# VHH binders against Peroxidase 8 (PER8): the designs that were tried, part 14

Target 1, 290 residues: Peroxidase 8 (PER8), of Arabidopsis thaliana (Mouse-ear cress) (q9lnl0)
Amino acid sequence: QLRHGFYEGTCPPAESIVGRVVFNHWDRNRTVTAALLRMQFHDCVVKGCDASLLIDPTTERPSEKSVGRNAGVRGFEIIDEAKKELELVCPKTVSCADIVTIATRDSIALAGGPKFKVRTGRRDGLRSNPSDVKLLGPTVSVATSIKAFKSIGFNVSTMVALIGGGHTVGVAHCSLFQDRIKDPKMDSKLRAKLKKSCRGPNDPSVFMDQNTPFRVDNEIYRQMIQQRAILRIDDNLIRDGSTRSIVSDFAYNNKLFKESFAEAMQKMGEIGVLTGDSGEIRTNCRAFNN
Below, E stands for the ipSAE of ESMFold2; O stands for the ipSAE of OpenDDE; V2 stands for 0.75 times the mean of E and O plus 0.25 times the DockQ between their complexes.

## First folded at step 3 (VHH)

Design n2 (framework vhh_7yz9_2)
Fold by ESMFold2-Fast, scan of step 3:
Structure n2 (fold): chain B 290 residues (1-290), chain A 121 residues (1-121)
Amino acid sequence: as target 1 above (290 residues)
Amino acid sequence: QWQLVESGGGLVQAGGSLRLSCTASGSTFSIYDMGWYRQTAGNEREWVAFITSGGSTTYADSVKGRFTISRDNAKNTVYLQMNSLKPEDTAVYYCAAGDEWLSDYSAYDYWGQGTPVTVSS
């Protein structure tokens, strides 16, 4: 089973090694938090948090990386570096699935988000099939999003915490929010700024959180209330009756947001995990053991 | 495996029309947002048109009223109907698929190889 301190006796420096590797990458590139959030989510909602996403395809065997939706997932080299260091001090001990969970948790803290403990003891999966990839897009209605999150065990409150928490960092290409720029309900000063920023031939990107783009905090919910949400899905959260009060709660209580986001991330990291004698401990996160 | 293949480009005189097609292999086409981009020599790729999984469309100001993006999920294909073509529409046109469920919208998941369009005066 998963427990706190799983590696205390078998690899005492496990979490500190992962944290140092993550810090070194994040210090050079603040977008690491957005990358690792995406990686963990894409792994966990497909056959559980078993690091199946990390497997490289071969000419004889495709993997989850073979589907188009995963072509943009990045940060694999961070997981590889942590695994390489862990194998030197604690051979065949720390799973790739645990490294992903710890790395994502630490990247959230580096970005000013909540500091929280995660349970460990995950084992790595023995399967990575393109046909298992069933992901829903962020352009869906609030009603559709609620049904999707419910299907994987999340209630409306945790959905709002995950969407907002994920969108506190990262960017959006201008092509994804042209309808917002044309929306008179959008804050007029921001709308004018975005009209200017989105001119040009290279589909420019803008930060989803205009005030604190590299911090995991409740500012995105304050932006929603102020009619300053960049994406339609974020704007919909403040307009829809099923989510409006939750957005307001988070917007005016950063402590509540951080606690809710931490709990949501803990729950996400425990979806469909393999423990005990199931799965394996990979030596290389990108390949099954021989 | 999963890939995007563009077709329908070519040489056309100003005022003419072309229809570009982008066909995706695989079973997840209907959940992707799809876009068309273009690139002239020495410049970065410029967004042209976008269609969401739900069918909503958006266009760059330079092509609005002249180009129409549409999709046929049964054929795993997205189209770009280009009318009233101008010499400045000359470019290599690329199809792109992607979005994000939880985080960064900065990366398109997959790109096609491109199809050239030349508009003579």
Scores: ipSAE 0.013, ipTM 0.475, lowest interface PAE 7.4, mean pLDDT 86

Design n20 (framework vhh_7yz9_2)
Fold by ESMFold2-Fast, scan of step 3:
Structure n20 (fold): chain B 290 residues (1-290), chain A 120 residues (1-120)
Amino acid sequence: as target 1 above (290 residues)
Amino acid sequence: QWQLVESGGGLVQAGGSLRLSCTASGRTFDYYAMGWYRQTAGNEREWVAFIYTGGDTTYADSVKGRFTISRDNAKNTVYLQMNSLKPEDTAVYYCAAELWDYSGSEYDYWGQGTPVTVSS
């Protein structure tokens, strides 16, 4: 079962080792927080937080990495480095799934987001199938999002915290928001800026948070209110009656956003987890033990 | 092979200026966001400045107002104009080309670095 301090007796330095590895990578590259947020979200909403996303495909066995939606997921080497150190100190003890959760939590704090505790004790999954990857697209309606998040145990408030909060850092390729660039409801100056930035081939990227692109803060919600959301899924949150007041609350109260985002991240990290004797403790996060 | 080559480093007195250049080989320069990073002896690399295809820029707080990043797509070159240099700016400066997104391709290219020494 998941609990705080799960590794305190079996691998006392577990969280500090993960934290050092994450800090070293983040100190060199501030985009690490965006990478790990995306990694954990894509892992947890697909058959639970079981590190199935980390499995490399082989010639005979495709994996979740084989689908287009996961082509841009990055940061696997950070998880590998933490796992390698943990295996030296505490063999066959700390799951890859727990490493992803701890690493993401620490990267959020480094980027100025909330500091929070997570429960650990996850075990690693035994399957990674392309057909299991069902992720929300950048243009889905609020009704579709509510139904999807409800199916995995989230209320509307935690959904708004996760969708918007996850987009406070990182970039989006121009191909993901062409509908927004063509939308006259988008802030006209930002629309002109995006048309210029998206000029040219090879699908250039822009920051999703135009003002504080490396900080986990409530700025994305202020941009939603100002008709400046880059992705349609974010813009929809301010336009829909089910979510509008929550967006406003977060936009005007950074402390409330940070508390809600921390709670949402804790809950997300506990979706469909394997504990006890289920799953395995991988020795290599990119491959099943057998 | 696609390559980034930095130049323009050297020795300057505090308060002086230097202009670093980074030239990319290949047809894809226009498509990449370009950045400058620096590394001091025994420490990790830290981000300095970033410029997007459309010319939008972002800077580390330590250099904001003193450094300016720019690009010339016709020459496949990105520049870092460094003014009001401080001894703390002493480092090896690296050029990087990065392409990331919420769900797209990731590419990462690094130059070999160019040293900058600022005397007090």
Scores: ipSAE 0.000, ipTM 0.122, lowest interface PAE 15.2, mean pLDDT 84

Design n21 (framework vhh_7b18_3; at its last look DockQ between E and O 0.64; V2 from the best seeds 0.65)
Fold by ESMFold2-Fast, scan of step 3:
Structure n21 (fold): chain B 290 residues (1-290), chain A 118 residues (1-118)
Amino acid sequence: as target 1 above (290 residues)
Amino acid sequence: QVQLVETGGGLVQPGGSLRLSCAASGFTFSWYDMGWARQVPGKGLEWVSYITSGGDTEYQDSVKGRFTISRDNAKSTVYLQMNSLKPEDTAVYYCARYEDSGYPFDYWGQGTQVTVSS
């Protein structure tokens, strides 16, 4: 049911409006790409790309936002601004789930990543339940990651593209990588730098990609090869026999990485989608319709 | 009350230097990522530089090698050292505080004007 050009007849300016809103936010703040990548991943792996993540909790009803793992999700105001503009020109037409997918795609391109088309026609979910939230942590093994990604239809190569690609931009707080600072196999100069940065009680942040922290490119895989990965989940990819050659392929071929990441993001955006007359078209991305 | 106050702007000739300062108050400065953005005439607000609470730095491509961001947590101040200034660097420069995890920035200051002209 998803189609390229789904809104061409019903809301011709839909993608251009989303793109303009995303550009304006990104132009003044390069962290927009990391925020939207995190948002789409957290939405799509929990009951599909149905914008259930966007629902605000109420005093009587918690939502996926109530889960601690989602406390760090940012960028909701970007989705709200795009939705507000779209409702003015095309009332009750463009789903919040499509806005998230389009916004994430455009933010990747802005950060120097691949440019690609997405199919649209998603509808918004009618549930947002804390107990549905199951997410991988920063220290999980490659075997655990392979099993988790396989359960949602991803092969090992796609998994490596998504895990590494998602970490090409953004920051990590020191509490999430203490195991790496203690690892003598970490690049010694970087390890010394991180020991200095992470002293004290304030849980400081560092860039996950130490060389190109605001670009979606293959540099993170080159960092993995150099023993410079910040998170254990990334370091594990170069150390495990099932993923090592894929990391090497991406590290030596940025074009291959970009193609693989684009395909992975297209597939990610199509997980468990609602189409046709399932779900709804919310008027407010943060609340179910009456 | 969160407050950011930028100083150090002015008129400088091409190739000159300026050092901008941003004095922060009303919050625990050392907990936050900080940065600089600028409003160039005819354009929207554009990002210039970023410094994490841990001290990692990054720059817009057009200013790399010419600008340096730094912070002094004891003084609750972030700085932008601008060298080899070009006419296209003419803008109002704003200091920004970033919410946890680097996005969105939730506060910025009043701005300070930088004019690069002969």
Scores: ipSAE 0.705, ipTM 0.868, lowest interface PAE 1.0, mean pLDDT 90
Fold by OpenDDE, look of step 4:
Structure n21 (fold): chain B 290 residues (1-290), chain A 118 residues (1-118)
Amino acid sequence: as target 1 above (290 residues)
Amino acid sequence: QVQLVETGGGLVQPGGSLRLSCAASGFTFSWYDMGWARQVPGKGLEWVSYITSGGDTEYQDSVKGRFTISRDNAKSTVYLQMNSLKPEDTAVYYCARYEDSGYPFDYWGQGTQVTVSS
């Protein structure tokens, strides 16, 4: 029973508080958009948008955060700060799941992405289990990706919007695209650049979008067409017959991309949500109440 | 402990140049993305430039074409070459180590004052 304006009667300042916190972080660090986008994705595609990803592991109880694929997720401090402020004015009212959703939305808009509304009323999950984490790697085939996204109710177009949109901001570590550096089909200049970047120690990071890495736009798809995709999955999207036309459409129509991305984000944010009496409202996003 | 020490600030006339340096210590410098932010009196801290550990760079629109960020991993130092300075560039400039997975906060130096005035 998600609805627009869920907090109008219980915590009127809820969304404004989250928005302010996000802006302050974004204003000094533009990578916040990529961080929150990844956070929401890694949370939602694993047993729903229930903020299970936010639970800290303990020696006795591992969490989803313990999984290698989640090791690079950032932005927890943003959620914590928002939660702290909310608990002062509206104690035990706004879920961590809703904070993540609102924060991600706002960060996308700040980065020049589409503005869209979100329904709220999410509750926090009571489970965070590493065994539940089944995330796709950066070298996955399009067929495998399509199958995975379909299993959670997403069509091919939505998939392409989420994958590309998620990669048009943020960085990738060299270990994730060693296969691309060895690919003779990759743009030769970019390949040379990446080889140099990756020569350094400690798994250096590079922008996935080599032109507008802090903007949510269709530039990543243009780069796909130009054989300048960093990750293999992005390169696969332009090469595969089932996704090629979608990539092309997005590459040449930023408006279309933004509209599609907004819809995709709205849909993603509602995967497997807990509402009503299900789950809980955490007082600390990093821990269950009991 | 993590330390970031900015140097190179000062007073310069419009159109002039400055080169800021940030000496980093207390952590593996090559692991982290670095950058610069600035704070105008009475305003919040705003992002200026970013450099990944791999050497990719990005700039705020207001400084594109004028500022250049670079890093020397051997010296654990990040630089900001500022050319064609304008009065609106007047601010305290802060060096930043940006968040890495597992660390909750970005780190900032004490800042260095840059004043552009005729």
Scores: ipSAE 0.905, ipTM 0.949, lowest interface PAE 0.5, mean pLDDT 95
Fold by ESMFold2, look of step 4:
Structure n21 (fold): chain B 290 residues (1-290), chain A 118 residues (1-118)
Amino acid sequence: as target 1 above (290 residues)
Amino acid sequence: QVQLVETGGGLVQPGGSLRLSCAASGFTFSWYDMGWARQVPGKGLEWVSYITSGGDTEYQDSVKGRFTISRDNAKSTVYLQMNSLKPEDTAVYYCARYEDSGYPFDYWGQGTQVTVSS
């Protein structure tokens, strides 16, 4: 099953190859961390971390990519580049699911987040159906979110670490937070700025973390405390009694946040994994072997 | 066809200023986040600055306070105002279009040389 250093005997350079590819992309494009965080989350919470999200639709068959909530997922070219190099040195050895896991871990560290080990040995899934995609939107209640995270094995503290940690980098489009700019309790200077930013006709984007948008740190929780959260779900975390103290703990203790986020990411990367002789090792991450 | 054309580079003494421009064509400019990266001799390509389509900006630590990115959607142009230039800012500067959704790769121009030397 999953273990640390799964590829030590079969593909010793596996993790270093993925790391180099991720660094080369990240160094010129700091949005890589946000892209890979979203990719891994969307893959793992939809029938497990089996790289089913990576499958391209064909004219005859849609895939998870065909669902609107996945339309903004990016970074597939990073996974492809790593896979291409790995296939040259270790044919049919390193799964796409493991590449996603390793790449995300490395991108978090590059962005100043925690450095943590991941177990490897995942195999790639054999199905990618649009009907399997059940992703919650940014306006759901904390209670609904707690229920959804509990159903995949996460307690409230893990949920708060993943939601805030996943939003400490990246952008949100104006259509996703119109309710926030109408909220008189939102920081008035940020509200005014957002109203101006959102004037454009093409659904403009803003940073979810208004202070350190390319750094994985606890700043998003400080923004929540200051009434500056962009998304409704993030603001709800500081307002709701079931999550308020956890948000405060993370906002005032960056080490606690980083440790909690690392643990949460490790757990998320192991949802519903295929191991042993289950699934396959894809040669092309965008398509099933056949 | 997508085209990004950087201009405004040149030779400048330490402490000087330059303003880079990036003229964009072949796509709907206002849909995209934009930015600058630079090819430092011997170091590879590194990110410099980012601007969202909504106007939020961020910078690499080494240039914060000295460089300012801006965009003019009506002119389909990205700018980088570079003040207090140092020899380590010597590089080829590229503007970039960053993908927000979909599958295409990032697109960059051919770059403009900035040389900071006495």
Scores: ipSAE 0.701, ipTM 0.874, lowest interface PAE 1.4, mean pLDDT 91
ESMFold2 (binder alone), look of step 4: mean pLDDT 83; pTM 0.838
ESMFold2, look of step 7: ipSAE 0.000; ipTM 0.092
ESMFold2 (binder alone), look of step 7: mean pLDDT 83; pTM 0.842
OpenDDE, look of step 7: ipSAE 0.656; ipTM 0.852
ESMFold2, look of step 8: ipSAE 0.612; ipTM 0.846
ESMFold2 (binder alone), look of step 8: mean pLDDT 83; pTM 0.843
OpenDDE, look of step 8: ipSAE 0.688; ipTM 0.866

Design n3 (framework vhh_7b18_3)
Fold by ESMFold2-Fast, scan of step 3:
Structure n3 (fold): chain B 290 residues (1-290), chain A 120 residues (1-120)
Amino acid sequence: as target 1 above (290 residues)
Amino acid sequence: QVQLVETGGGLVQPGGSLRLSCAASGFTFSDYWMGWARQVPGKGLEWVSYISYGGSTEYQDSVKGRFTISRDNAKSTVYLQMNSLKPEDTAVYYCARDWTEHGDYEFDYWGQGTQVTVSS
């Protein structure tokens, strides 16, 4: 069972070690928060927060990394470094799944987002199958999002906090928002800017939050209200009657957003977790023990 | 409105030191990587130094060990301490804000520049 202080007796420095590793990477590259948010979300919504996403494919066996939607997931070296240090101090004790959750929490705080506690005691999964990967696309309707989040136990408010909050940092490649560039409802000045930025080869990227691209704050919801959302999935939240009031509440109350996002992230980190004797404690986050 | 204003340039002898300052306004300074680039006479712009919002630094090989970039987020200012100056360091120095996700040295706003001349 997940609990606060799970490692107090078995590895007292566990969270401090993860936090220091995350800080060192974030200090060199401010996009670490966006990377870890994407990593945790892509792990947790696929068969639970069991670090199945971290498994490298082999010649004989593909993994979740083999799916195109996961090609952009990055930050694996951060998890590797934390795991290496933890194995030296506390062998076979701290799961890769707990490292991902702790690292994501700490990266949110570094980016000015909410500070919150997480429960730990996750164990690592024994499978990583491409066929299990089912992720929402950048153009899905609110109805589709509500159905998907409900299937994993989330209400509409939590969904709005996760979709918007997860997009308050990071970038989107131009191929993911061509529908928005063609949308006359998008802010005309921003639309002109995006047409220029997306000109040329190699699928350029743009910030999802145009004003505070490195802060986890409510600015993305203000951008939604201003018709400045980059992705259709975000823009749909302000246009749909079932989510519009929630977007407005977050846009005008950063404290409410931060509290809701913290609760949403805590809940997301607890989806389908393995505890007790289930799963394993990997010694290498990228490979099963045997 | 984003504005970057450089100060601290001037004439120095070889082996001397100068400290450049860049005062930023019109954006949340602490959220951005900042850099210094220079226009050497007869050459194009070249990147000099880069600092993350957390204070991590990178330097071009030709200035490594001689120049130090730093920032004061409370004052919205980035600095370039230049030591052991060489005639080859003579250039117009520009403060710049990086807009890229990974600090890829792609700048969207520039200051007007400040002249640094190193001569005997």
Scores: ipSAE 0.000, ipTM 0.140, lowest interface PAE 17.9, mean pLDDT 87

Design n4 (framework vhh_7b18_3)
Fold by ESMFold2-Fast, scan of step 3:
Structure n4 (fold): chain B 290 residues (1-290), chain A 119 residues (1-119)
Amino acid sequence: as target 1 above (290 residues)
Amino acid sequence: QVQLVETGGGLVQPGGSLRLSCAASGFTFSEYWMGWARQVPGKGLEWVSYISSGGYTEYQDSVKGRFTISRDNAKSTVYLQMNSLKPEDTAVYYCAKEDLYSSDWFDYWGQGTQVTVSS
């Protein structure tokens, strides 16, 4: 079972080591928080937080990394570095799944988001199958999002905190928001800027939060109110009666957003976890032990 | 073509002030976010502040309330006003331009300007 202080007896420096590795990467590149948020979310909503996303494909076996939706996931080297250091001091003790959860939590705090505790004791999964990858996509309706989040135990408020909160930092590739560029309801100045930015080759990217792209704060919800949401899935939250009031509440109360986001991230990190004797403790986060 | 030239560094006593300037050329300055990053001796590069095309500003916690970033679009220049300087602020300061296509966010760093806070 997951508990606070799981590694206090078996690997006392576990969280400190992860935090230092994350800080060193974040200190040199503020986009680390966006990378780790995306990694944690894509891992947890697919068969639970079991680090299945970290498995590299082989010539014989594809993995979740083989799916197009995961092509933009990055930051694997951060997890690798933390795992390498942890294996030196505490061999075969700290799971890759716990490293992802701790790293994401610490990166949120570094980006000005909420500080919160996480329970640990996750074990690593024994499968990584492309057919298990079912992610919402950038254009889905609020009704579709509510059904998807409810299926994994999340209410509407938590869904709004996770969708918007996950987009407070990071970028979106132009191929993901062509529908928004064509939408006359989008802020006209922003539409003109995006039309220019998306003319480049190799599917350029833009910030999802146009004002505070490196802070985990409520600014994304203020952007939604201002018709400046980059992705349709975010814009839909302000337009739908089921979510509009929640977007407004978060837009005008950063403390409420941070508290809700912290609770949402804690709950997300506990989806479908393997504990006790299930799964394994990988030696290499990118490969099964066998 | 794109060029960033930092000036204004120097030696100051603790508690003193300096104003850094970054003259930009080769792009439509008013349409890009601009920022400052610094490399402290013995540490990695860390961002200090940024300013959006619309004038929104953000600061690293250690400089908040002491440093002010501003821009003059007519002169294609971004500034960093540094007040209440501390020995820990000793670093090479780099001007940076937004890169919408890069995961690193900023491209086209200049050559830097040295700031030394010492008695």
Scores: ipSAE 0.000, ipTM 0.159, lowest interface PAE 16.7, mean pLDDT 87

Design n5 (framework vhh_7b18_3)
Fold by ESMFold2-Fast, scan of step 3:
Structure n5 (fold): chain B 290 residues (1-290), chain A 118 residues (1-118)
Amino acid sequence: as target 1 above (290 residues)
Amino acid sequence: QVQLVETGGGLVQPGGSLRLSCAASGFTFDTYWMGWARQVPGKGLEWVSYIYTGGSTEYQDSVKGRFTISRDNAKSTVYLQMNSLKPEDTAVYYCVRGYDEYSGLDYWGQGTQVTVSS
């Protein structure tokens, strides 16, 4: 079972070690929070939070990393560093899946987001197949998003917190929002800026949150209300009757957003987890023990 | 060494058809989603279509019903069948490799010119 304080008796410094490693990387590069949020989401929605995403492909066996949708996932070296330190003090004790969850939680707090506790006791998966990777498309309607999130156990409010909250940090490439640049309802000054930024054949990127691109806060929801959402999926949230009141609630109450996002992240970290005697405790997060 | 090589572009009359091909090499093709983007003269880049590893497809609204994307994993090739071409479809078409849903595209071909003249 997942518990608070799971490692209290077996590896007391587990969370402190992870937190220090994450801080050192984040202090050098503020994009670490965006990287770890993406890593946790891509891991958890594919066969549960079992660190299957971390497995490197071999000549004879592809992995989830072989799928193009995962080629841009980064931050693996952060997980590796934490695992290496943990193996020195507590051999074969702390799962890679728990490291990802703790690291993501700590990176959110570092970026000004909510501080929250997570339950631990995850074990690592024994499978990493390209065919298991089923992720949302890059542009989706609210109806499609609701169906997808419901299929993994999330209601509409948690969906809005996760979609918007995940976009408070990070970038989007110009190829993914050409429909927004053509939309006359988009803020005219931002639209002109994006038209300029997106010229050329090299698919440049822009921050999804134009005002606080390195902070986990409610600014993305305020941008949605101001017709400044970069991605159509975000703009759809303010326009659709199923979600607009939730967007407004978050836009005008940062404390409510942070509490909702924390709860959503806790819930995401508990999808399809392996506990007890299931799975394994990897010694190297990038390879199965066998 | 990743390479994407486009062929099939050219001059065509309005209402005509063209089939673009993209030969990929230097990576495990069947594990990446692939797509087509185009750069209209004097304008920014716009995505046209993409195809996921499992064969699911998406299309820009302006080309939906006219263009069809497909892939042949055995040949490491992605195709774009363009029907009912309009002057507005005139652009340089790029074969692209995707790396994730919000990170976008990491490799581009050299591009192939498609000109639809009235």
Scores: ipSAE 0.006, ipTM 0.257, lowest interface PAE 9.7, mean pLDDT 87

Design n6 (framework vhh_7b18_3)
Fold by ESMFold2-Fast, scan of step 3:
Structure n6 (fold): chain B 290 residues (1-290), chain A 118 residues (1-118)
Amino acid sequence: as target 1 above (290 residues)
Amino acid sequence: QVQLVETGGGLVQPGGSLRLSCAASGFTFSYYAMGWARQVPGKGLEWVSYIDYGGSTEYQDSVKGRFTISRDNAKSTVYLQMNSLKPEDTAVYYCAKGDYEWLSFDYWGQGTQVTVSS
């Protein structure tokens, strides 16, 4: 079973080593938080948080990385560096799946998001099969999003925390929000700015959070209330009766948002985990032991 | 190798209808959302419609009620039925393969021209 302090007796520096590696990468590139959030989501919703996503394909064996949906996942070298250091100090002890979870947690804190503990004791999966990649389909409507998140065990409040929290960092290409810049309900100053930015042939990108694009905070919800959401899915959260009050609660209470996002991320990291004697402890996160 | 091949474009009069088809290959079609985007001359690329792996659909406001997206997983094909066409619907229409993110696409077809004029 997962517990807090799982490595206290077997590898006491485990979490501090991961945190230092993540800090060094984040310090050079603030987009690391967005990268690790995406990695955690893509791993956890496919056969559980078992680091199956990290396996490299070979000539004999394709992997989840072979699927087009995962072509944009990045940050694998961060996990590799942490694992390399951990194997020197504590051979065959800390799973790649735990490293992903700890790294994502620490990157959130570095970006100003909540600081929270995670339970550890995950073991690494023995499969990485392209045919297992059945990710939830993203949607623009609240009703469709509620159905998708409910199917993986998340309630409406958790969904609002994850959608907004996931959009506090990163960019969106202009092709994704033409509907918003045509919408007279969008803040007029931002709308004018986006019309200018989106003129041109190369589908330029803009930050999803216009005020704090590298911070995990409640600003995205304040942007929703102020008619400044870049994406329709974010704007829909403030307009739909089932989510409007949750958006308002987060927008005016950063502490509540941080607590809810932390809880959401803890739940995400515990989907379908392998513990005890299931799975393995890989020595190389990109390859199975046998 | 992912390939998306659009067919069904052409010239049509205002008020008319067209059905676009997109034949997909090189990936497990049923696992992915599919969509349509269009590029109007002189404007940026604009998403039009989206269908997730489960068949739930979303539409750009300007086409809602007139366009219908559907998919046939057995044929690895996505369709766009376009009714009550207007001159402003004139564009190159691109079939797109979705990834995990909302209205995020990682592969695009070559496009098919739709012209609505009298």
Scores: ipSAE 0.000, ipTM 0.208, lowest interface PAE 15.5, mean pLDDT 85

